# Ledger of designs, part 30: VH-VL binders against Putative lipoprotein MlpA (mlpA)

Target 1, 215 residues: Putative lipoprotein MlpA (mlpA), of Myxococcus xanthus (p38371)
Amino acid sequence: CNFEQPETNCFVQESPSWAVKYDVVDSPKDANGDECTTTAPLVELMGVYKYVNPETGAAQLALRPATLASRAIADTTTTSADQTSLGSLDTEPKDHGFCHANDFAPAFVNVAASDTAAANTIRYEFTNVRVYSAAVAPGTQFTGELKYTSNGCTSSYVMRAVWPPAPCDTASTEPAENCGVGSGLNPEFAVVCQPTSATGTTGYCVPAGDIPSFK
Short names: E, the ipSAE of ESMFold2; O, the ipSAE of OpenDDE; V2, 0.75 times the mean of E and O plus 0.25 times the DockQ between their complexes.

## First folded at step 12 (VH-VL; framework fv_romlusevimab)

Design k3 (from j2 with heavy chain Y101T Y107H; at its last look DockQ between E and O 0.65; V2 from the best seeds 0.00; counts 0 for: pae E 5.8 > 2)
Fold by ESMFold2, look of step 12:
Structure k3 (fold): chain C 215 residues (1-215), chain A 123 residues (1-123), chain B 108 residues (1-108)
Amino acid sequence: as target 1 above (215 residues)
Amino acid sequence: QVQLVQSGSELKKPGASVKVSCKASGYTFTRYYMNWVRQAPGQGLEWMGWINTNTGKPTYAQGFTGRFVFSLDTSVSTASLQISSLKAEDTAVYYCARGRTYDSGYHYGMDVWGQGTTVTVSS
Amino acid sequence: SYVLTQPPSVSVAPGKTARITCGGNNIGSKSVHWYQQKPGQAPVLVIYYDRDRPSGIPERFSGSNSGNTATLTISGVEAGDEADYYCQVWDYSSDHVVFGGGTKLTVL
């Protein structure tokens, strides 16, 4: 049918894997305010899910960083629920297609002490999450803020995320391998290849700018 | 501790100029737009506009596109409002307030306000 | 230009619930923010994005927004809640901030 059924809810593409880029806002500091070196990943995969309570209609957004899940293999004290940040999600889009999510519980994993390091909890705290849910690309991009704590270091980031995840290589001349035609991404998305390390060339296609990121 | 501290009150004659400063601390200054809000005696809040602290580009509300100039000194995390050719009707409290982030694309309200600067324009 | 309309005043007995309205065309499609201003003081954000509460604001402050009306609700009203209250939106088409005219809450 025509325009009579526009965006009517806060749709989110549910997937175990979105590509998420973090850009630093507050550089890492320890409890004394001194510089330290532990940072969030440059890019990671993230599980993203929406839950709706059928009795109340209340919606929730779940964010599960894949990096926490991989670290939890060696730790029996944290569960998939602990590795997942759950927050409230608006049911109606506002401000031209944005759905706000807030009140996130932290996501974390415990890392046991070793002969070279004290026990540690790696902790993600998400705030101000906004899912872009307009009809042209419903629920396939979001932005928000991350406070990351590990090894006594705390740092803060803007996060920007896109679905689907697309592996890429900044050194490749093939468009399909460098976030172009054939990559599997919506061709109208403005994306850039973000390597997983500062010195490497391979990583994932991530939003090139503010959400919604379009050419 | 996030804070906006404004310059002190000013008593001015018509035709003079005034510069109200607003110094930010405790956060990344260039991440948030700086709003300017006017409140004449006994009146409500009136949005004058904002300045993008990352680019330095101002936006002025209708009616404030003349004698009112927003500026920045990012090296000291300071936003300023200059009012030229002062008139009696410029008598008001002037507030700075942070709100919109440059990287989010929409407004979350003004979560931190300066204490206000009273500008009085009289004979 | 987009207009927000508030009642000039609201009176409520101590311990009762105050409701302050903010009217606007299709305001339910906008994010509404609320400010408290006590005499001689700067405004303080008490509700943002229709219903979310900044840190340090008591739970008795709440908000709602649908259709053409947003509402700030203060339950268990105390004398310290006497203030002027302003609603505010961002108008996408003009890229301007708009304030309501303000509502004086009196606790009798």
Scores: ipSAE 0.131, ipTM 0.664, lowest interface PAE 5.8, mean pLDDT 88
Fold by OpenDDE, look of step 12:
Structure k3 (fold): chain C 215 residues (1-215), chain A 123 residues (1-123), chain B 108 residues (1-108)
Amino acid sequence: as target 1 above (215 residues)
Amino acid sequence: QVQLVQSGSELKKPGASVKVSCKASGYTFTRYYMNWVRQAPGQGLEWMGWINTNTGKPTYAQGFTGRFVFSLDTSVSTASLQISSLKAEDTAVYYCARGRTYDSGYHYGMDVWGQGTTVTVSS
Amino acid sequence: SYVLTQPPSVSVAPGKTARITCGGNNIGSKSVHWYQQKPGQAPVLVIYYDRDRPSGIPERFSGSNSGNTATLTISGVEAGDEADYYCQVWDYSSDHVVFGGGTKLTVL
């Protein structure tokens, strides 16, 4: 694939919902280095927003995982700012249409203790985020790395995201319901249905390959 | 700890061959490209090429084709550089360096370096 | 082939700010990485993605990249900062990594 594209600005599709896939890089380990079992979701929605400082022109990228947003409903100790990871963003695409985003602040929620579980903190740490902002598909795919911690169990992932979020069902033979024609996705995107659970068939369309993911 | 450990110094005669090894530890070997960089005495850094540690596909820089061969032994997380038909001008320190290439294979610099292997070619 | 140009040497007094430039055609559209190399040692990545610092690198090290020039800035220079510094990019067109010629930083 040729990534030589006209110069554009670092466009990012702002939306409360991107479809995000996490692929394991490092298996979960606790503070002692022992194996643990808590992992990030297979797929989740994510809020993505771009902010530009009108005085300096500096740009920032905000990432808000649905896991944090949903858990925050019961959390009175954290704010929306705490639940959002904010990092710096390039103003112009580099390296064939990618805008780099770095220096993300951790995002987290506190889960209150219950009758069956101790209090917990879920933490997202993003690094090396790249938003594909080339003219052919501006700001509708991004990738990066995630360090995920829950219950003291930390794991690492490659993150791959696409917009719009298209629900899908691997059990469906209808293209519109299985990341095909009619799903709302760019027909040039290479995507696959990722169920939300290991045993389920329902989920979201996610990039099938490396970003940018094209057919 | 993430680290690259290279094989020891080599003294060779012209026309001989040498194989420099680079053993990775502390990370998933097949997830990062491995770069090879040459540095002649008193000279700057020169990129020789890289190898995709997942597929085994090498990419060689101009001037480093033919006599230079990148290889892998993934079972022991080791990358190797073989130089055949050695010349005096091949005298240099050779480095392996991990390239951060997550996802699409783009190169994001070299964040981990081996300690270097000195290869001296002398009659 | 893509070429990166660095000054051969830069001198700076302790406590002052050193600036090392890396010139390249439209280098601002590329991600620039910087390496520090002390005598007899392997290079160390000190800046990546133009301005980001790896863990363990002091905040005194910063980077910028725009137009045709990338710059490594070292504030509050210390004797230990004396080293050779190399800029580096990946050129997509050739699928090659390119190093600058290196700059020797001398702390006076």
Scores: ipSAE 0.344, ipTM 0.769, lowest interface PAE 2.0, mean pLDDT 92
ESMFold2 (binder alone), look of step 12: mean pLDDT 92; pTM 0.950

Design k4 (from j2 with heavy chain R100K Y101T Y102W; at its last look DockQ between E and O 0.43; V2 from the best seeds 0.00; counts 0 for: pae E 7.5 > 2)
Fold by ESMFold2, look of step 12:
Structure k4 (fold): chain C 215 residues (1-215), chain A 123 residues (1-123), chain B 108 residues (1-108)
Amino acid sequence: as target 1 above (215 residues)
Amino acid sequence: QVQLVQSGSELKKPGASVKVSCKASGYTFTRYYMNWVRQAPGQGLEWMGWINTNTGKPTYAQGFTGRFVFSLDTSVSTASLQISSLKAEDTAVYYCARGKTWDSGYYYGMDVWGQGTTVTVSS
Amino acid sequence: SYVLTQPPSVSVAPGKTARITCGGNNIGSKSVHWYQQKPGQAPVLVIYYDRDRPSGIPERFSGSNSGNTATLTISGVEAGDEADYYCQVWDYSSDHVVFGGGTKLTVL
């Protein structure tokens, strides 16, 4: 085994948790085209993994939204594989450090009916995912598109993600708790605290703008 | 669904001005750069520049930094191209085209185009 | 100023495969987009990011990009494919969009 192997590129920081923000592009609509209220989370954690087929060299990117994993308590018919979206990934970066990922299978969870809600399938469809892999911050930010469907209501988003996930509080005066010094984030990243709810102050630091998001 | 509709054709004399408008519908106007592309008779496509519809900041290609002005009216989802001091060489079809905004420093192609506006400059 | 070079014309018999090239220094490190323009019409995006097809573009349209050459391939060419085809990149160093000169595809 003395043969020198070619180096692989398109590094992705593999982690069970990245922080992902969704920004609405198409507001929620039902099958009739009428407005409805169900949306993707404002922010969530996401598992992100890279796989390489050793025989073909083909690379894949796996995205596993934490919201689907948390709903698996109610779901005995959906596997962890169903809750994970797998797509093809470039093997080399282009356009100054971007690795494109395409052909994602949907991720979903089935939620059984309860006394207060009908049965539902929560479905994520990712497209046009691009991982920033340049040497200055390799594989720690990505962007893409999400089509989200739940309770008969479909909406679409730009997603922007950063690693590591840094908890934050918009009400805090401490920089480490508000996406500043001591937060654990690369200090060159332009990030902002996104609360997990419209009425709360706590959430995660997310990219402040388009990827790559730098100051 | 997604559509760019441009203003009608213009016939002008040299030295006049023209304004070409491009009205967007079916998507969030401020999330996509707007390109302007020129095509002279019998010639290829020539990129004139773009405008960031969120900030209003234009970028002009070389050769388009003087008489050509990009502007926005975001209240009606409209981008405009103003050409002053028209010359015969400005005779062309002018297109607006939506670019991608997924990366702040990159366009990944122009996925929606206006129908084009013919500007004819003749003495 | 980055330059893209295309052949001025390509002729292909119906049902055969057309290959339209786009030459550029190190174009394999760039994302290449392709547009179809029929007479009297606006351009239409047919391939983006080297090889991806927008919704509604037939599978017989494909793209590749390596080294100094990107290629648009149209298999099973139909009369309706007769058009001008343009390649396009974004040049990071100048922050400008660059088009190729265009290729007229003739179906004969």
Scores: ipSAE 0.035, ipTM 0.616, lowest interface PAE 7.5, mean pLDDT 87
Fold by OpenDDE, look of step 12:
Structure k4 (fold): chain C 215 residues (1-215), chain A 123 residues (1-123), chain B 108 residues (1-108)
Amino acid sequence: as target 1 above (215 residues)
Amino acid sequence: QVQLVQSGSELKKPGASVKVSCKASGYTFTRYYMNWVRQAPGQGLEWMGWINTNTGKPTYAQGFTGRFVFSLDTSVSTASLQISSLKAEDTAVYYCARGKTWDSGYYYGMDVWGQGTTVTVSS
Amino acid sequence: SYVLTQPPSVSVAPGKTARITCGGNNIGSKSVHWYQQKPGQAPVLVIYYDRDRPSGIPERFSGSNSGNTATLTISGVEAGDEADYYCQVWDYSSDHVVFGGGTKLTVL
């Protein structure tokens, strides 16, 4: 491992779409500690943005999961701000080229009741977010933890994200369609195709290992 | 509940050996590094090293090579510290502490601690 | 070897703000963790990654890290905050975890 820190700022690729994978750490439990079945998506897109205060130089990181954005279409009770998690971000990379982000506000959306389902709140709570900002691949990978709650069912995940978002199909033999050459991803990135469902073949390319994920 | 439970206090004579155990519960044992920390009476915290609970590979701090051995019994989610050829200066409280696996390449915070094991070495 | 330097003791009146420093060469480029230890008890992580709080730690506890100094700040100090506090880093050059010497916080 290269432990030398580059002389760079905390660059973050701003984009409405990152590919984000969630790996379960704690299985879903309700308020009583009993097992429940609601989980976060296997993979989703996420909006990622960086804000800098020109007066103080303080930086912030904004995360907007697609799940919240998509559900927001039917939600008249929450705003875009409510659906976005905003946290503090380091100004310079630290250990192993990572920029730390913390103190994220919860992001959430209210889902109205339907004929088949009661009203619900989906809540994202991010912690320990670190953006890889080393010179070799600045601001195109990040990791962290997610506490996900839906229908009173809470679970915990390790989050791993990569940019750009590359659609993929595990059933395809074409490299460009299966996270290979032509996909648009950095060829040095170690990535795998994560389907959006347990039974499907289509999804997005996500990090194959811990961040930073390189071949 | 996530916790580490250590073995009880030990009284040994110089030259003897002691084995301190640390049993993990409430989480996947092999997903986290296990740290060992020593604290002599009235002194500060001293990092002894850690062990990779997945591979079993130990890393020892300077001054803790030779007589100190980290080991695992993954079947019962237990890490152990063995000290051989005990000396009076080995008298201390010994702690095991969890380090997160996916942070264990760049961060080494210890978020869960055992209650500590007092080892007293006296003639 | 990498060295962390803490003042041996800090005193503060109840309700006031305590600041405990941790000095290290270019410590601002490292992630600093802070531990609280009360007499006869195991240490408790109170700050990690310079400024992040574990669940259950009051917002009165905060951290900063820049240049050659990391700081643990405890606002609205309570009697229960009296303890020893240790800073800690991972020195990736030597692949060693390093603790500061500890600071005894006395609440007057």
Scores: ipSAE 0.084, ipTM 0.695, lowest interface PAE 3.6, mean pLDDT 92
ESMFold2 (binder alone), look of step 12: mean pLDDT 92; pTM 0.950

Design k5 (from j2 with heavy chain R100K Y101T Y106W; at its last look DockQ between E and O 0.02; V2 from the best seeds 0.00; counts 0 for: pae O 13.2 > 2, placed apart)
Fold by ESMFold2, look of step 12:
Structure k5 (fold): chain C 215 residues (1-215), chain A 123 residues (1-123), chain B 108 residues (1-108)
Amino acid sequence: as target 1 above (215 residues)
Amino acid sequence: QVQLVQSGSELKKPGASVKVSCKASGYTFTRYYMNWVRQAPGQGLEWMGWINTNTGKPTYAQGFTGRFVFSLDTSVSTASLQISSLKAEDTAVYYCARGKTYDSGWYYGMDVWGQGTTVTVSS
Amino acid sequence: SYVLTQPPSVSVAPGKTARITCGGNNIGSKSVHWYQQKPGQAPVLVIYYDRDRPSGIPERFSGSNSGNTATLTISGVEAGDEADYYCQVWDYSSDHVVFGGGTKLTVL
């Protein structure tokens, strides 16, 4: 009561899993500026959490890519904190219901050298994250930018994310399995099934367009 | 390094034309709108408008919808401002600045500025 | 024709806190950006989206925005902070940028 308290009305649906799609902006380049082939996943699951500092009322947004968590199983030199990117989060939405998050620390995992590969650090650098927090779809979609570095290759992406993560199959005629009725998604969301590989049909429902993605 | 480098200062007579160039480097030119900002001697900053560097579509602030033309040469990552029928009142420093992100239409402010080009119009 | 109003000047003693205001109708619903301009130099972005700092801007620069007033706060003011400061919004409805008239900060 001795201090003016900050507002914390930027709601974010906290979950160990959101579905995140990456669309390339800057293709992969190595340290010499030459093209290379290592890219971010087409789609992955991501842990998303909101924290509020009880001393200051300041809010943070935590992003934990599942790809880093998966690689950390084999790596004893990185912690769950290293695999998680923390940024500062606005306390109230602005400009049509967006809450900004910025000042993200990198998320990374160290991959030890093997007989066939040199040591590597897989690194995610998030910037300009915007969570859609308007009452019509509070804290269930976000967008931002990713700089991805692995195997000496760096590339940049726009990321677009939706909660809940809905598994899908582009080959299925069942609407519930192809981002339609019964999938568990808000029926007003515009989403499309994004396979996890170029040759497969299974993946996750991701935003079809810019956030907020609605039909 | 992200950088905007503008053409050199110009001395012009009333009725002439001038073209100020702004060359971008160190980032994807077509990802950001390019703003033009005027500052007359002893005055504040005045937004003239911007150009979508991906489509070439300009937007002009009120008062800049006639003699002022924004253009691009994307092959050399360059935006240009042309001012026709120069008047003494056009004497100012002209800045280019990137700001609005094309990809989302979201705006972060003008984070990189050119050094400015002084245009002096006198008889 | 959205208008931002700034005081023409603010004076502050070294080591004290400077507060530079930017007034506008319902400015709290807008994203406010702040620029520092030293004589003969281009403006430099010091605060964006009300309170975020670009890389290289010290933490003693901070911002707030609510109601009809946005404020740039500079704690522990140094002589090197003497400059003109401009607020700026993007007005979503008109898709136009608006600058305030500028405030000269003097460190006495």
Scores: ipSAE 0.006, ipTM 0.549, lowest interface PAE 10.4, mean pLDDT 87
Fold by OpenDDE, look of step 12:
Structure k5 (fold): chain C 215 residues (1-215), chain A 123 residues (1-123), chain B 108 residues (1-108)
Amino acid sequence: as target 1 above (215 residues)
Amino acid sequence: QVQLVQSGSELKKPGASVKVSCKASGYTFTRYYMNWVRQAPGQGLEWMGWINTNTGKPTYAQGFTGRFVFSLDTSVSTASLQISSLKAEDTAVYYCARGKTYDSGWYYGMDVWGQGTTVTVSS
Amino acid sequence: SYVLTQPPSVSVAPGKTARITCGGNNIGSKSVHWYQQKPGQAPVLVIYYDRDRPSGIPERFSGSNSGNTATLTISGVEAGDEADYYCQVWDYSSDHVVFGGGTKLTVL
């Protein structure tokens, strides 16, 4: 909890739920370099936490994707720590109001075999994570890169995240239900409704552009 | 019922200023963007810009900066358009229109329109 | 700036189907809205989100959008459908709302 830790210049809104979008950079490839079909979610929630060493002041950023967290109850082979990516976080904002986070440990989960699917490992590798910490919107947006692997199929993404997580429905005509006024988001944020599936209409509001994403 | 009611017709001299009001009723005023649209005689619809009714931040279209000012009085659910240094070419019907967001969250149409305010600028 | 192109006029006989096109670069990737405006009246939203109808709009009105062209289709055209029709999009790149030039629909 942020209030229990020493204050730092790199504020991060701690929450079990951020809305995170993944935009494809490299299409899925297997170990042979051949195309495969497994991709990261279009959008998902993510736990985001900041840890500060009270003695040294060193900070760490923890990212826990819902894809991994949701399988925790059924996975007896991995721990919460395994399902959480922990990296080093800057103590002060650097250029353009960003706090950089690096050296993330891979996070993963083992999915047991089922009647319809073979056993699988899902792996998240985060790099070049940047948390926007400027005074206008401290610690409520971040970006980075993701290397996603599922069943030997690896793809790369630009990650964009915003807090709070606002549910949305593209079928609705109400602004509050489509990332507009009343949604709970900063009205100055440029956000879009990203459905959770290619054919669905319900999802979460995510940054519309590069971070920081402002109107 | 949801409606937008605009102020009455205006006749002004060149160089004068005018303020058109748009009063909203039947819905939560601060939950929708308010658009302003101009239509010159015999011409098409021109988007002038919108104002965020929650924050008060205006966005002006190209060509509608400087002399055009959007404002709000949230206490009475009213949006206003002020035009200064009026010119003959400002003669038009001006509409306020409520904006609804759709698929992307920021793509939106205008589902409720005021009745329009005719502004005539003549010597 | 983003530009929408409409034919200036379309004529149709009563009971027939009218199609009004709206051209734009990769307009299929945008959400298109359509407005009907009768003489001396404010515009009325008749189609939003490419194909959805507001409450009170007859099923005769339909919309489609793909590639570089959006289309408003009015089946079983009635005399009362005679009006100007405008397509509209929001262009995120410029953060501007853009209207087409409008199409006058004449019912013969």
Scores: ipSAE 0.000, ipTM 0.509, lowest interface PAE 13.2, mean pLDDT 90
ESMFold2 (binder alone), look of step 12: mean pLDDT 93; pTM 0.953

